# Ledger of designs, part 1: VHH binders against q9y6x5

Scores and structures below are computed, not measured.

Target 1, 379 residues: q9y6x5
Amino acid sequence: LPPKLLLVSFDGFRADYLKNYEFPHLQNFIKEGVLVEHVKNVFITKTFPNHYSIVTGLYEESHGIVANSMYDAVTKKHFSDSNDKDPFWWNEAVPIWVTNQLQENRSSAAAMWPGTDVPIHDTISSYFMNYNSSVSFEERLNNITMWLNNSNPPVTFATLYWEEPDASGHKYGPEDKENMSRVLKKIDDLIGDLVQRLKMLGLWENLNVIITSDHGMTQCSQDRLINLDSCIDHSYYTLIDLSPVAAILPKINRTEVYNKLKNCSPHMNVYLKEDIPNRFYYQHNDRIQPIILVADEGWTIVLNESSQKLGDHGYDNSLPSMHPFLAAHGPAFHKGYKHSTINIVDIYPMMCHILGLKPHPNNGTFGHTKCLLVDQWCI
Unless a header shows other numbers, all headers, positions and changes below count from the first letter of the chain; antibody chains aren't numbered by Kabat.
ipSAE, averaged over its two directions, is called F for ESMFold2-Fast, E for ESMFold2 and O for OpenDDE. V2 adds 0.75 times the mean of E and O to 0.25 times the DockQ between the complexes of E and O.
[cut] stands for letters that were removed.

## First folded at step 1 (VHH)

Design d01 (framework vhh_8dlx_2)
Fold by ESMFold2-Fast, scan of step 1:
Structure d01 (fold): chain B 379 residues (1-379), chain A 120 residues (1-120)
Amino acid sequence: as target 1 above (379 residues)
Amino acid sequence: EVQLVESGGGVVQPGRSLRLSCAASGFTFSSYAMHWVRQAPGKGLEWIGNIYYSGSTFYNPSLKSLVTISRDDSTNTLYLQMNSLRAEDTAIYYCARDEYYGSGWYMDVWGKGTLVTVSS
């Protein structure tokens, strides 16, 4: 019986939510499985970059999805939500579903995970849903479970993506206990539905299930704005991405733009591309702009003095508020084991091990996750 | 004490509709998925369907077009709506509480049942 794995993401699920709210269904999942309390994600701490890092094991500079909005200096192409189906943006890496389909006679299934509706290296997920935020969690789950039970060659790797609690985190902010309590209770109920559906279909005992997220969320405020228009005129640059990491393409000499921005705000760091801190692993890609602005936690970069966001992410990946968690259950995992932290790039080589796949070269370290697995010696 | 009590059964004519209720007490009803199961005379148990915590439902495919399961967490009540009743729907109808995270899918608490007889 080949190993099977279902990878589930709840977008924007900050690790500290687990300690501040009640999750009875998730806690029961963890009781018979494993919990990694903090996952250190990649910089920048945004949805597309981190979802692609989970399935490739690569830093953003290596897999090429360096932001949710990008400009490629060599080809002069622009990436936005409308361009996410152009394989050009995704072809700098090989995601696990492609490897799964190419190394063995196996199928992959996907419900909305970023990149799964794109042919990457001429290979698209065997079963997939075109991205549509209006499709319910239940419909996504129904399709995934149907494909897990009714496919030839067999589906051995499946993904499921859900937009909450990220959307509500942006709208209400993570400090809004009343609204976040309601949203997080709904997510816990969806986890309960997931477990029950898998039990009813006879999948639960033989399926490996990972529940994780791409990033966290931090509280923003109208009192914490950085007005870029107070620093520099629009005629000097093209703005590729705005907040909390601004990507600046100079129209004049780069040093002149840098000097206008350098001392603009005490709550923003300004980097020439070659001076971006090595710890970010965010430098060696043509899609990273000549000047990057990095706002301090909870600060929003604006072009006028207004913002509707009460929560945001994208900040420094060393911040605990940016960290998600990872929980897992199944025959590959120990029961009742708690681990403190892993890097988000470590998930890929662990998943390859579970599925018996040879990983492509990656930035993850298998040793960081081996204590989670029953077939490994944890020293 | 944990208790489930079904009601609403009785004699009903073919082609009519009937709604069964299940009153739950002694536990936090909103924390459990709930099931409906029936047993026709001289036959085994037949699973009808369940309702999850979120209100989403999963039905026996043979019965999906004929039944609707709903819940009211404010009154701790589970419902089974049955339409177009036939003589073959004559059975004792049980509500059951789903096991709260077990090693397999099992019902850990059952009501005593309510008899539905479909006859002219």
Scores: ipSAE 0.000, ipTM 0.284, lowest interface PAE 14.6, mean pLDDT 89

Design d02 (framework vhh_8dlx_2)
Fold by ESMFold2-Fast, scan of step 1:
Structure d02 (fold): chain B 379 residues (1-379), chain A 121 residues (1-121)
Amino acid sequence: as target 1 above (379 residues)
Amino acid sequence: EVQLVESGGGVVQPGRSLRLSCAASGFTFSSYAMHWVRQAPGKGLEWIGNIYYSGSTFYNPSLKSLVTISRDDSTNTLYLQMNSLRAEDTAIYYCARGPYDFWEGSYMDVWGKGTLVTVSS
């Protein structure tokens, strides 16, 4: 029987939540599995980019999902939403579910993971749910476990996405202990439900389960706003994305737009595309705009309006507040092992190894995840 | 004074068509993507679609065949054309400004007060 893997994402689960709140169900999962305390995600630290990096092992400039709102200068197309089902946006990479279906004559299943309701290279996940935020965790879990047990050819790779704690992190901010405690307790209960469901169905002992996230969350404030309208008139540029990374498409000379922006606020960095720091790996794609603005942690770029967000993400990927964690359990993983840090792009080659798939060229390093796996030796 | 004002709502019979308007003021309308969102009684917000500064449109797949979004940058006006109206289209309809991803909480930054559409039996 081929190995099976379930990849679960709780959107916006900041790594240090694990140290500041109690997670009895997650701690029991970790005790019998592995924990990576910090996952260094890709820049920009946004949902669609990082979810696609997890399943492709590529930086955003390489897989093409460079933001949640994008403009492609060559084709003149615009992307702004999970409801945009144009394969054009997703076709610069091959996600693991496509590889799983094409290499091994196996099925894939998906409950709401970004990209899984889109045909990519003419291949869509064998079983999937169209994105709908109103669908409960329970219904997503019921579908995934049904497909894991009752598919032909067998489902060997399954994904499950949940919008919390990201939605509450934005609404309340990560420093709201009362509201975040309630939200995180509910997530821990969902993890308990997941484990119990897998045990009840006889899947637990033979299924590899990864629980991770795409990014963290940082506290924002009405006292930390950058008003872009005070920097430059709207007639000089088209705004592709706003905050905390603004993507600027000039309507006039690029140097003139840059000069109007470069000294406007001490709390944002202004980059010409070719001057974006190499460490971001955020330069070599037509969907990255000629000028990028990067706000400092906790600062929000606005257009002559107040922001209602008390928490946000998208900031520099070196910030610990932007980092998620990874926990895993199953026959491929050691029991009771803790690891400090991996890169989010390292998850893809590790998953390919577990499933026996030949990975497409990627930016991950398999050696970084070796200590997690029972069939590998640490150096 | 950035604001959006919807108009054109009212009572309409099933099967008929209706066009809603949204008048924008206080900002450079032609530089922004604009959205239509609705909320039926007792339900959450449902994104209808958007139109970019370029004129390109993207629709909620469940509504694509029933609606058309357009804009007139010379009059700073956004339109929603609705065809073959059904009782389940009864809702408050909002226009909203932004390049934001609606679903992730990268919220639209300016909203109108809404206009009520009631589809009678």
Scores: ipSAE 0.000, ipTM 0.318, lowest interface PAE 13.2, mean pLDDT 89

Design d03 (framework vhh_8dlx_2)
Fold by ESMFold2-Fast, scan of step 1:
Structure d03 (fold): chain B 379 residues (1-379), chain A 120 residues (1-120)
Amino acid sequence: as target 1 above (379 residues)
Amino acid sequence: EVQLVESGGGVVQPGRSLRLSCAASGFTFSSYAMHWVRQAPGKGLEWIGNIYYSGSTFYNPSLKSLVTISRDDSTNTLYLQMNSLRAEDTAIYYCARLSGYSYGRYFDYWGKGTLVTVSS
């Protein structure tokens, strides 16, 4: 039978949480599998961009999901909600579930991974759930395991997305040990439920499971605000995205807007599109605005008001606070192996290898993940 | 600058209907999905539903038959229509904006709320 892979994301699971909190169920998963301690995500370090990078192996400028809020200057379209089902936003890349369905005549299943309820290149995941945050982890898991066992043609690639610990990270901040301890214990219990369910259904021994995340979380404060209204009047620009990376579409001359912004705060960098650092791989897309503002870690850009955020993400992808981890278990993976760092774009070619798929051209390097795999030699 | 101001709450008798409004200012309202959330006395937050910038709606399944969310982008106003109100619908009702996508229920802006009391 063809190899099977379940890809699980816990949104906003900062790698450093593994060192500061107890995860008995995740630790048991890792003991007989692999752990990558840090995954260097793509810039900007936001949910939609990084989830799409995981499944395409592309930087944001290449796959086109460049933020959670976007504007396309050519078509005049706005993307402001993750439930947007317009294929236009997603069609600049081919995600792995599409490749799985088209190359191998196999099925894909999805419990709420970003993009899976959208037809991309006229192909939607064979089985999927429309996004609804009210649906429990247990119901998502029930559907995924049912589809893994009861599909024809067989489901070989499945995804499962869960909103925590991101929502609580924003509300409490990652430094709130009491509240974060409670939240992370619940996540660990869900991982225990996942493993137990797979064992009870006879899936555990033959299924490859990856547990990962899209980004981390950093502490914010009312003492670390950048008031954009103090820099520039609202009449001079349209705001496409606000914080911590502001996307500015000028209504007047670009140079005039840039000059009003460039020295306004010591806690943000102001870039003309062509001056965005090459290391971000965040320049070559029409959805990247003429001016971007990048706040320093822990600083929030606001419009003459307070922010209720005690935690946030979206910051520079070189920051360890922005990094998630990756753990994996299954017949494709070594047992008890620990690896230091991979790039988030490396996950896609690794998954293609496991599933026997030919990857579309991508920014990942298979060599970075080969040491995780039993059928590869890394030294 | 960003403000969300709920209105239309008050005391209503069981079985009646009520429409809540949320006036938005200080941002491009037409570009954002908007949410309704409520909190009953002594209870946690309960998500009611949302409306996307496209006008498409998504509801809490437990409440779908009882509520309708709509928007008027020309007046920057969000609406929640509630029908067949029951005592358990007594709550403070909030409108909220979700900035950039997180599939969580965390909101970057929300109003101060409007109290709805279902009692006779």
Scores: ipSAE 0.000, ipTM 0.258, lowest interface PAE 10.9, mean pLDDT 88

Design d04 (framework vhh_8dlx_2)
Fold by ESMFold2-Fast, scan of step 1:
Structure d04 (fold): chain B 379 residues (1-379), chain A 122 residues (1-122)
Amino acid sequence: as target 1 above (379 residues)
Amino acid sequence: EVQLVESGGGVVQPGRSLRLSCAASGFTFDDYAMHWVRQAPGKGLEWIGNIYHSGSTFYNPSLKSLVTISRDDSTNTLYLQMNSLRAEDTAIYYCARESYYDSSGYYGMDVWGKGTLVTVSS
């Protein structure tokens, strides 16, 4: 029977939460599987960009989902939400569920993963749920397991997305141990439910399961605000995205806008598009605006107002606070193996290998994940 | 000048329907997602829902069966249709322009109207 893979994302699960809180169910999963302690995500460290990088193996400038809010000057289209089903935004890459369906006459299933309710290159996930945050984890799990067990052609690739701990990380901040302990215990219980459900249905022994996340979380404060209104008047620019990476579309001369912004705060870097650091791989796409502002960790860019967010992400991808982890279990994976670091773009070629798919050209390096896999020689 | 002006509020009897309007000016309306938010007496702000430039809508689950949001980009107008009004729906209703969004459901709004009062009484 063909290999099967379930990819699970808990949004905003910072890697060092594993060291600071108890996860009995996740630790049991890891004991009989593998753990990657840090996953270096792509810049910007936001939900839509990183979820699409996981399933395409591409940097944001290559896959085209460059932020959670985007503007395309050529078509005058604006993207700002998960219900925007225009394939235009997603068509610069081929995600793994599309490849899975086209190469081997296999099915894919999706419970809320970003992009799975959109036809991409005229192909939509065989089974999917339209994004709705009010749908419970249990309902998502019920649908995914039903599709894994009862589909023809067989579902070989399935995805499951959950909004926590990101929502609570924003509301309480990652340093609120009392509230974060409660939230993270609930997530660990959901992992326990997932494993129990797969065992009960006879799926556990033959299913590869990856549990990962798109980014971490850092503590924000009312004492760390950058007021953009003190730098520049609204009449000079159109704001495409605000914080912690601001995307600025000038209404006047670009150099004049840049000069008004460049010395306004010691806690943000101001870049003309061509001056964005090469290490970000965030330059070569028309959806990246002419001027980008990058706030320092824990600083929030505001428009003459306070911020209610006590935690945020989107910051420099070299920051450990922005890194998620990856845990995996199944016939493809070693048992009890710990690995230090991989790049988030490395997940895609590893998943293609597990499923027997030919990957599209990508920025990942299969060699970085070899030590996780039983069918590979680790140096 | 960038501004939003709500209208259509007033006194309505329980069980009736009401449609609120929000007139936008001073910006390219069809480029922005728009929100409805309300504040009942003595309570905080309660998010009702939004409508994206694409026409897609997302609602507060507690209110989903009672409200419909729509827009007319040719007249730069945002609408909130409310059905089966209850005393608990008495509030000041605001429209707002979205400045940023993340997929966790956190929205930043940069332009707000002054609000329109809806009173549900018999």
Scores: ipSAE 0.000, ipTM 0.196, lowest interface PAE 16.6, mean pLDDT 89

Design d05 (framework vhh_8dlx_2)
Fold by ESMFold2-Fast, scan of step 1:
Structure d05 (fold): chain B 379 residues (1-379), chain A 121 residues (1-121)
Amino acid sequence: as target 1 above (379 residues)
Amino acid sequence: EVQLVESGGGVVQPGRSLRLSCAASGFTFDDYAMHWVRQAPGKGLEWIGNIYHSGSTFYNPSLKSLVTISRDDSTNTLYLQMNSLRAEDTAIYYCARGWDYVEGSYYMDVWGKGTLVTVSS
C-alpha cells in the first residue's frame, strides 16, 4: 500500500498556547507521536505566505505568495483576498499535492487549504472544496476521510485547514484567557473527533497525521498605534498592505517617500527593498514593494483611526509569539519524542520523504526533521 | 427502518444519457450527505461523487465532465445524471448515506442494493 499523509492546519495556533491551556486530546495524540515545540515560520508571518511555504518548502520571495495583499509591478495585477483564483499568483512554485498527482498513480484531497482550489501548473487537487469559511470543520473532515478511504487512484496526500484560533486571536487577543480557553477547548475537541473518525474508519494505524499551524499571535492595544497619516500624505504613495508590515508603492521619487517615513515612529523600521534584512529572505520578488515598513511586536500601523484588533501577526519571524508548533502521529513517526525547533520550510522535504516523492528544489533541510522519523538516525 | 433504493438502471447504447434515482426512507434525508459509488464487473468500488445537505457537490475528477449529482429533499430523492455513456461505465451503481455530521456519524453506514447499468450496442 502506498504511504498516506493527512496535513491539518489550525490557523494562528501560537506554540505557547500548549503551555498555558489544557489540551487532553492533543496531549494523547502527542504521547503516541512527536511534538516540535516551535516552528520558525517565514517572513512575513501571515496566513497565505506561510501555508504556501509549508507545502512548497520555499521562502516567500521564491514561491511568490509574499503577503495576503499583493501587487505585481511587472504585470500590474492585484491580489486582495482568499477568493482570488488567478493561477498567476500561485505558479512560481509547485505545491506538494501537484507533485503527488504527477509523480505516480496517486490522488490528492483538500478541504480549504490555501491554493488547493486553484489550478497550479494546470493541475488542481484531485478532490477539493472551493474556499468558504462558513463550511463547518465536521463537513471538511467528512469529505477528507471519505476521499482517503474511497478513492481511485488512492488519495495519498490530504489537507485540512481550519480558521481558528486565528479569528478569535484577532478579536480577543491571546492574553484574554477566558475567551481563548473556550476557543482552544473547542479546537481540542475537534482534534478528538478527528482521531475518533480515523479509528472508526480503520485509517488510524496506517495514516500519518501532521497537526500544525502557519503562525502565532501577539497582543495589540489602542496604546500601541502608528499613525501613517501623521508621517506622509496619501498622495505620495499607493498602499499595497498595511499592518503590521506595510507595503508602500511610491507615486513620487522613492528616496523622498523613504525620507518622509524613516523617522516617523520609534516602533517601526523602514526599509528600502534592497536594505531588507537578509535573514528575512524577503527581497527577491517583483511582488515585494520598493519600501517596506515593519512594526515592532504588538504595534499596529493605522491610517488616522483606532484599531479594533486585540491580537495580530505578521511580525518578525524571530519572535516566539509568531511561532506555531508541529505535532505528528503515524507509522513514519517515533512515539513520545519531543524536538525543540524546526524551520517551517523543513516540513515539505519531510513530507516528500514520508510519501516517497522526489522534492522540487527547496529551502528546507531534511536533516532538521530526521529525529522525528523511525526510518532515520538523528545523530 | 432506514432504507435506500436505487432505480433507473438497464441496458443503454454507447453515447446515450441515463438518470439514476435513489429513494431514501426511515431517516431525516436532509441531515445527511449522500454518495454515488459504482463497481464494474471484476473491479473494486469506485467513488463517483457526493452531495452534502448544503447542496455542495464533489466529484471524482476522472468522471466530473460525465456526471451530475443532485438531490430533492422534498421527495427524499438523490439523482445521478450520466452523459456520453461508454462501455467502461458498465457497473452496479450504489447509493450510500454519508456521515450525519450533525449527529457525529463517522462513515458511510447505509448502502442500497445497487442498480445494474449495462452500456452495450
Scores: ipSAE 0.000, ipTM 0.118, lowest interface PAE 21.1, mean pLDDT 88

Design d06 (framework vhh_8dlx_2)
Fold by ESMFold2-Fast, scan of step 1:
Structure d06 (fold): chain B 379 residues (1-379), chain A 121 residues (1-121)
Amino acid sequence: as target 1 above (379 residues)
Amino acid sequence: EVQLVESGGGVVQPGRSLRLSCAASGFTFDDYAMHWVRQAPGKGLEWIGNIYHSGSTFYNPSLKSLVTISRDDSTNTLYLQMNSLRAEDTAIYYCARTPYYDILTGSFDYWGKGTLVTVSS
């Protein structure tokens, strides 16, 4: 039988949670598999950009999903996470499920992963669920396992997305140990349910499973607000995205807008597009605005109002609070192996290798993940 | 031209401490993670640890209690503080640059020439 891979994402699962809370089911998964202690994600450290980087192996400037809210200066189109069905936004890259379906005579299945309910290069995931946050983890798991077991041509690549612990991280903040402990215990129980379901269905022994996330979470406060309205009038610019990375489209001379913003707050960096640090790989795309504001960790950019968020993400990708982890189990992976760090773009070429697919050109390095794999010479 | 130049090596007695420096030039130092790697006589390369541009550090678990890595971005300098030196710490010490934090593949894009540390009485 052809190799099979299930890719699972728990949105906003900060790597440090693994050290500060108990995860008996996840630890049993890791004991017989591999753990990458943290994953360096792409900038901006937001859901849609990082989920698309995982499945394309590309930086945001290359795959085109540069934020959860975007404006394309060439076509004058607007994107939001509530209106994500236009293929235009997704067509700057080829995600792994498209390659899996076109390169091999195999099917893909998806439970809510960003982009899987959109035809990309005229190809949509063979089996998919339209995004609906009200659908339970159990229903998503039931559909994925049904498709893995009952498809022709066979489903060889499947994805499963879950909104927690991100939603609770925003509501309570990551420093709320009581509420976060409850949420993380529930996630560990869902991991237990996933493993048990795969064992019951006879899938566990022959399925490769990756459990990862797109970003972490940091503590915010009403004492750490940057009021943009105190610094610049609305008549000078159009706001494309707000916090913690503000995307500014000037209505007047760019230099004049920049000069009004550069001294606005000691807790915010203001960049002209060409001055954005090279390490962000966040410059070479028409969807990146002429001026970008980057708030310091834990600071929230607002428009003359308070913020109710106690946790947030989107900050500098060098911050450990923004990093997720990766755990994996299955015939492709070593047992009981621990690795320190990989880049989030390295996941794509590793997954292509496991599935026997030729990767599209990408920013990942296969060498960074080879020590996780049983069929590779690491030493 | 990217250059990394290690300094601070020499002969030290067992049980003492030593600080190594690495002077970086030809690139934006604060954009890159930096690593320390050593090679003992007749042995392979051993990764010591790294420091991200954020200042966060990760160490080889076998060495974590014995070393500290730090950086000064204003002077483009990387440091390795070593404590309680043993004869087994005798090695050539290299600083290395990479945008990737992989410790296992040796995917460093630039290395210094190394500085020799000899732990002997």
Scores: ipSAE 0.000, ipTM 0.117, lowest interface PAE 20.9, mean pLDDT 88

Design j01 (framework vhh_5j56_2)
Fold by ESMFold2-Fast, scan of step 1:
Structure j01 (fold): chain B 379 residues (1-379), chain A 129 residues (1-129)
Amino acid sequence: as target 1 above (379 residues)
Amino acid sequence: QVQLVESGGGLVQPGGSLRLSCVASGFTFSSSDYYAIGWFRQAPGKEREGLSSISSSGYGSTSYSDSVKGRFTISRDNAKNTVYLQMNSLKPEDTAVYYCAADLYWEDYGLSPSEYDYWGQGTQVTVSS
């Protein structure tokens, strides 16, 4: 039988949570598997961009999901969180479930992973759930395990997405130990439920399982706001995205808009598109706007208003607070191995190797993950 | 002990070509998975500028400054632990001391000199006559 892989994401699971809270079920998972302590995600450190980078192995400028809110200068189309089902936005890359279905004539299954309810290059996940945040983790798990156990042709790649701890991280902030302790304990219990369900169904010993996340979370404050309205009149530009990375489309001369913004706040960097740091790999796409504003960690860009968020993400991907972790268990993985860091784009070529798929050209490096795998040598 | 040694500099006429080599010791490209190697130059009285970088990442992990795009090409030979800078269509303004630099802590560094911790001693390139 072909190898099987279940990819699980807990949105906004900051790597440092593993050091500051107890995770008995996750630690049991890791003791017979592998842990990567930090995963360097792609810029910007947002949900849709990073989830698509995990399954394509591409930087955002290459896969085209450059933010959670976008404008395409060539087609004049607007993207918001509610418009993610337009295939146009997702068609600049080929995600792993599409490759899985086309190369090996196998099935894929998805419970809420971003992009899986969209036909990408005329191919949609064989089994999927339309995105609905109200659907319980248990219902998502029941569907995934049913599809893994009973599908014909077999499901060889499955994904499972959960919104926590991101939602609570935004509401309470990552430094709220009382509330975050409760949320993280519930997540650990869900990991326990996942393992138990797979064991009960006889899937555990032959299934590769990856547990990861798209980004971390940093503490925000009412004392750390950047009022964009004090910098520039809104008649000079169209705002495509606001915080913590603002995407500015000028209505007048670009240099004039830039000059009004560049010295407005000591807690915000202002870049003309061609001056965006090369290390971000965030420049070569028509959906990246002519001027980008990048707030310093913990600062929120607002339009003459207060912010309700006590936590946020989207900041510089070099920040440890923005990093998730990766844990994995299964026949492809070593037991009891700990690794310090990988890039989030490295996950895709590793998953292709495990599934026996030929990867599409990508920005990941297979060598970075080979220490995790039993059929490879670490150098 | 990390060391970088540049070679291949010299005197060339405008429109000519040179290939610079940077040999790394104290680490190997395969075992130092998170690294970037950059080429920089400094002319007398000017600040050090980044020209090109290559990281340990695969699939399109090179960067170039606008002043050298289309003229200079960075490449690596992992078996020789060497990074090359192929310089074509050389101009008098390319005259400078050329430096190889390494960053071993993170692989996705750009062209800022401040992001690189290990530096070679430099090799002189003169484009004249």
Scores: ipSAE 0.000, ipTM 0.119, lowest interface PAE 19.9, mean pLDDT 87

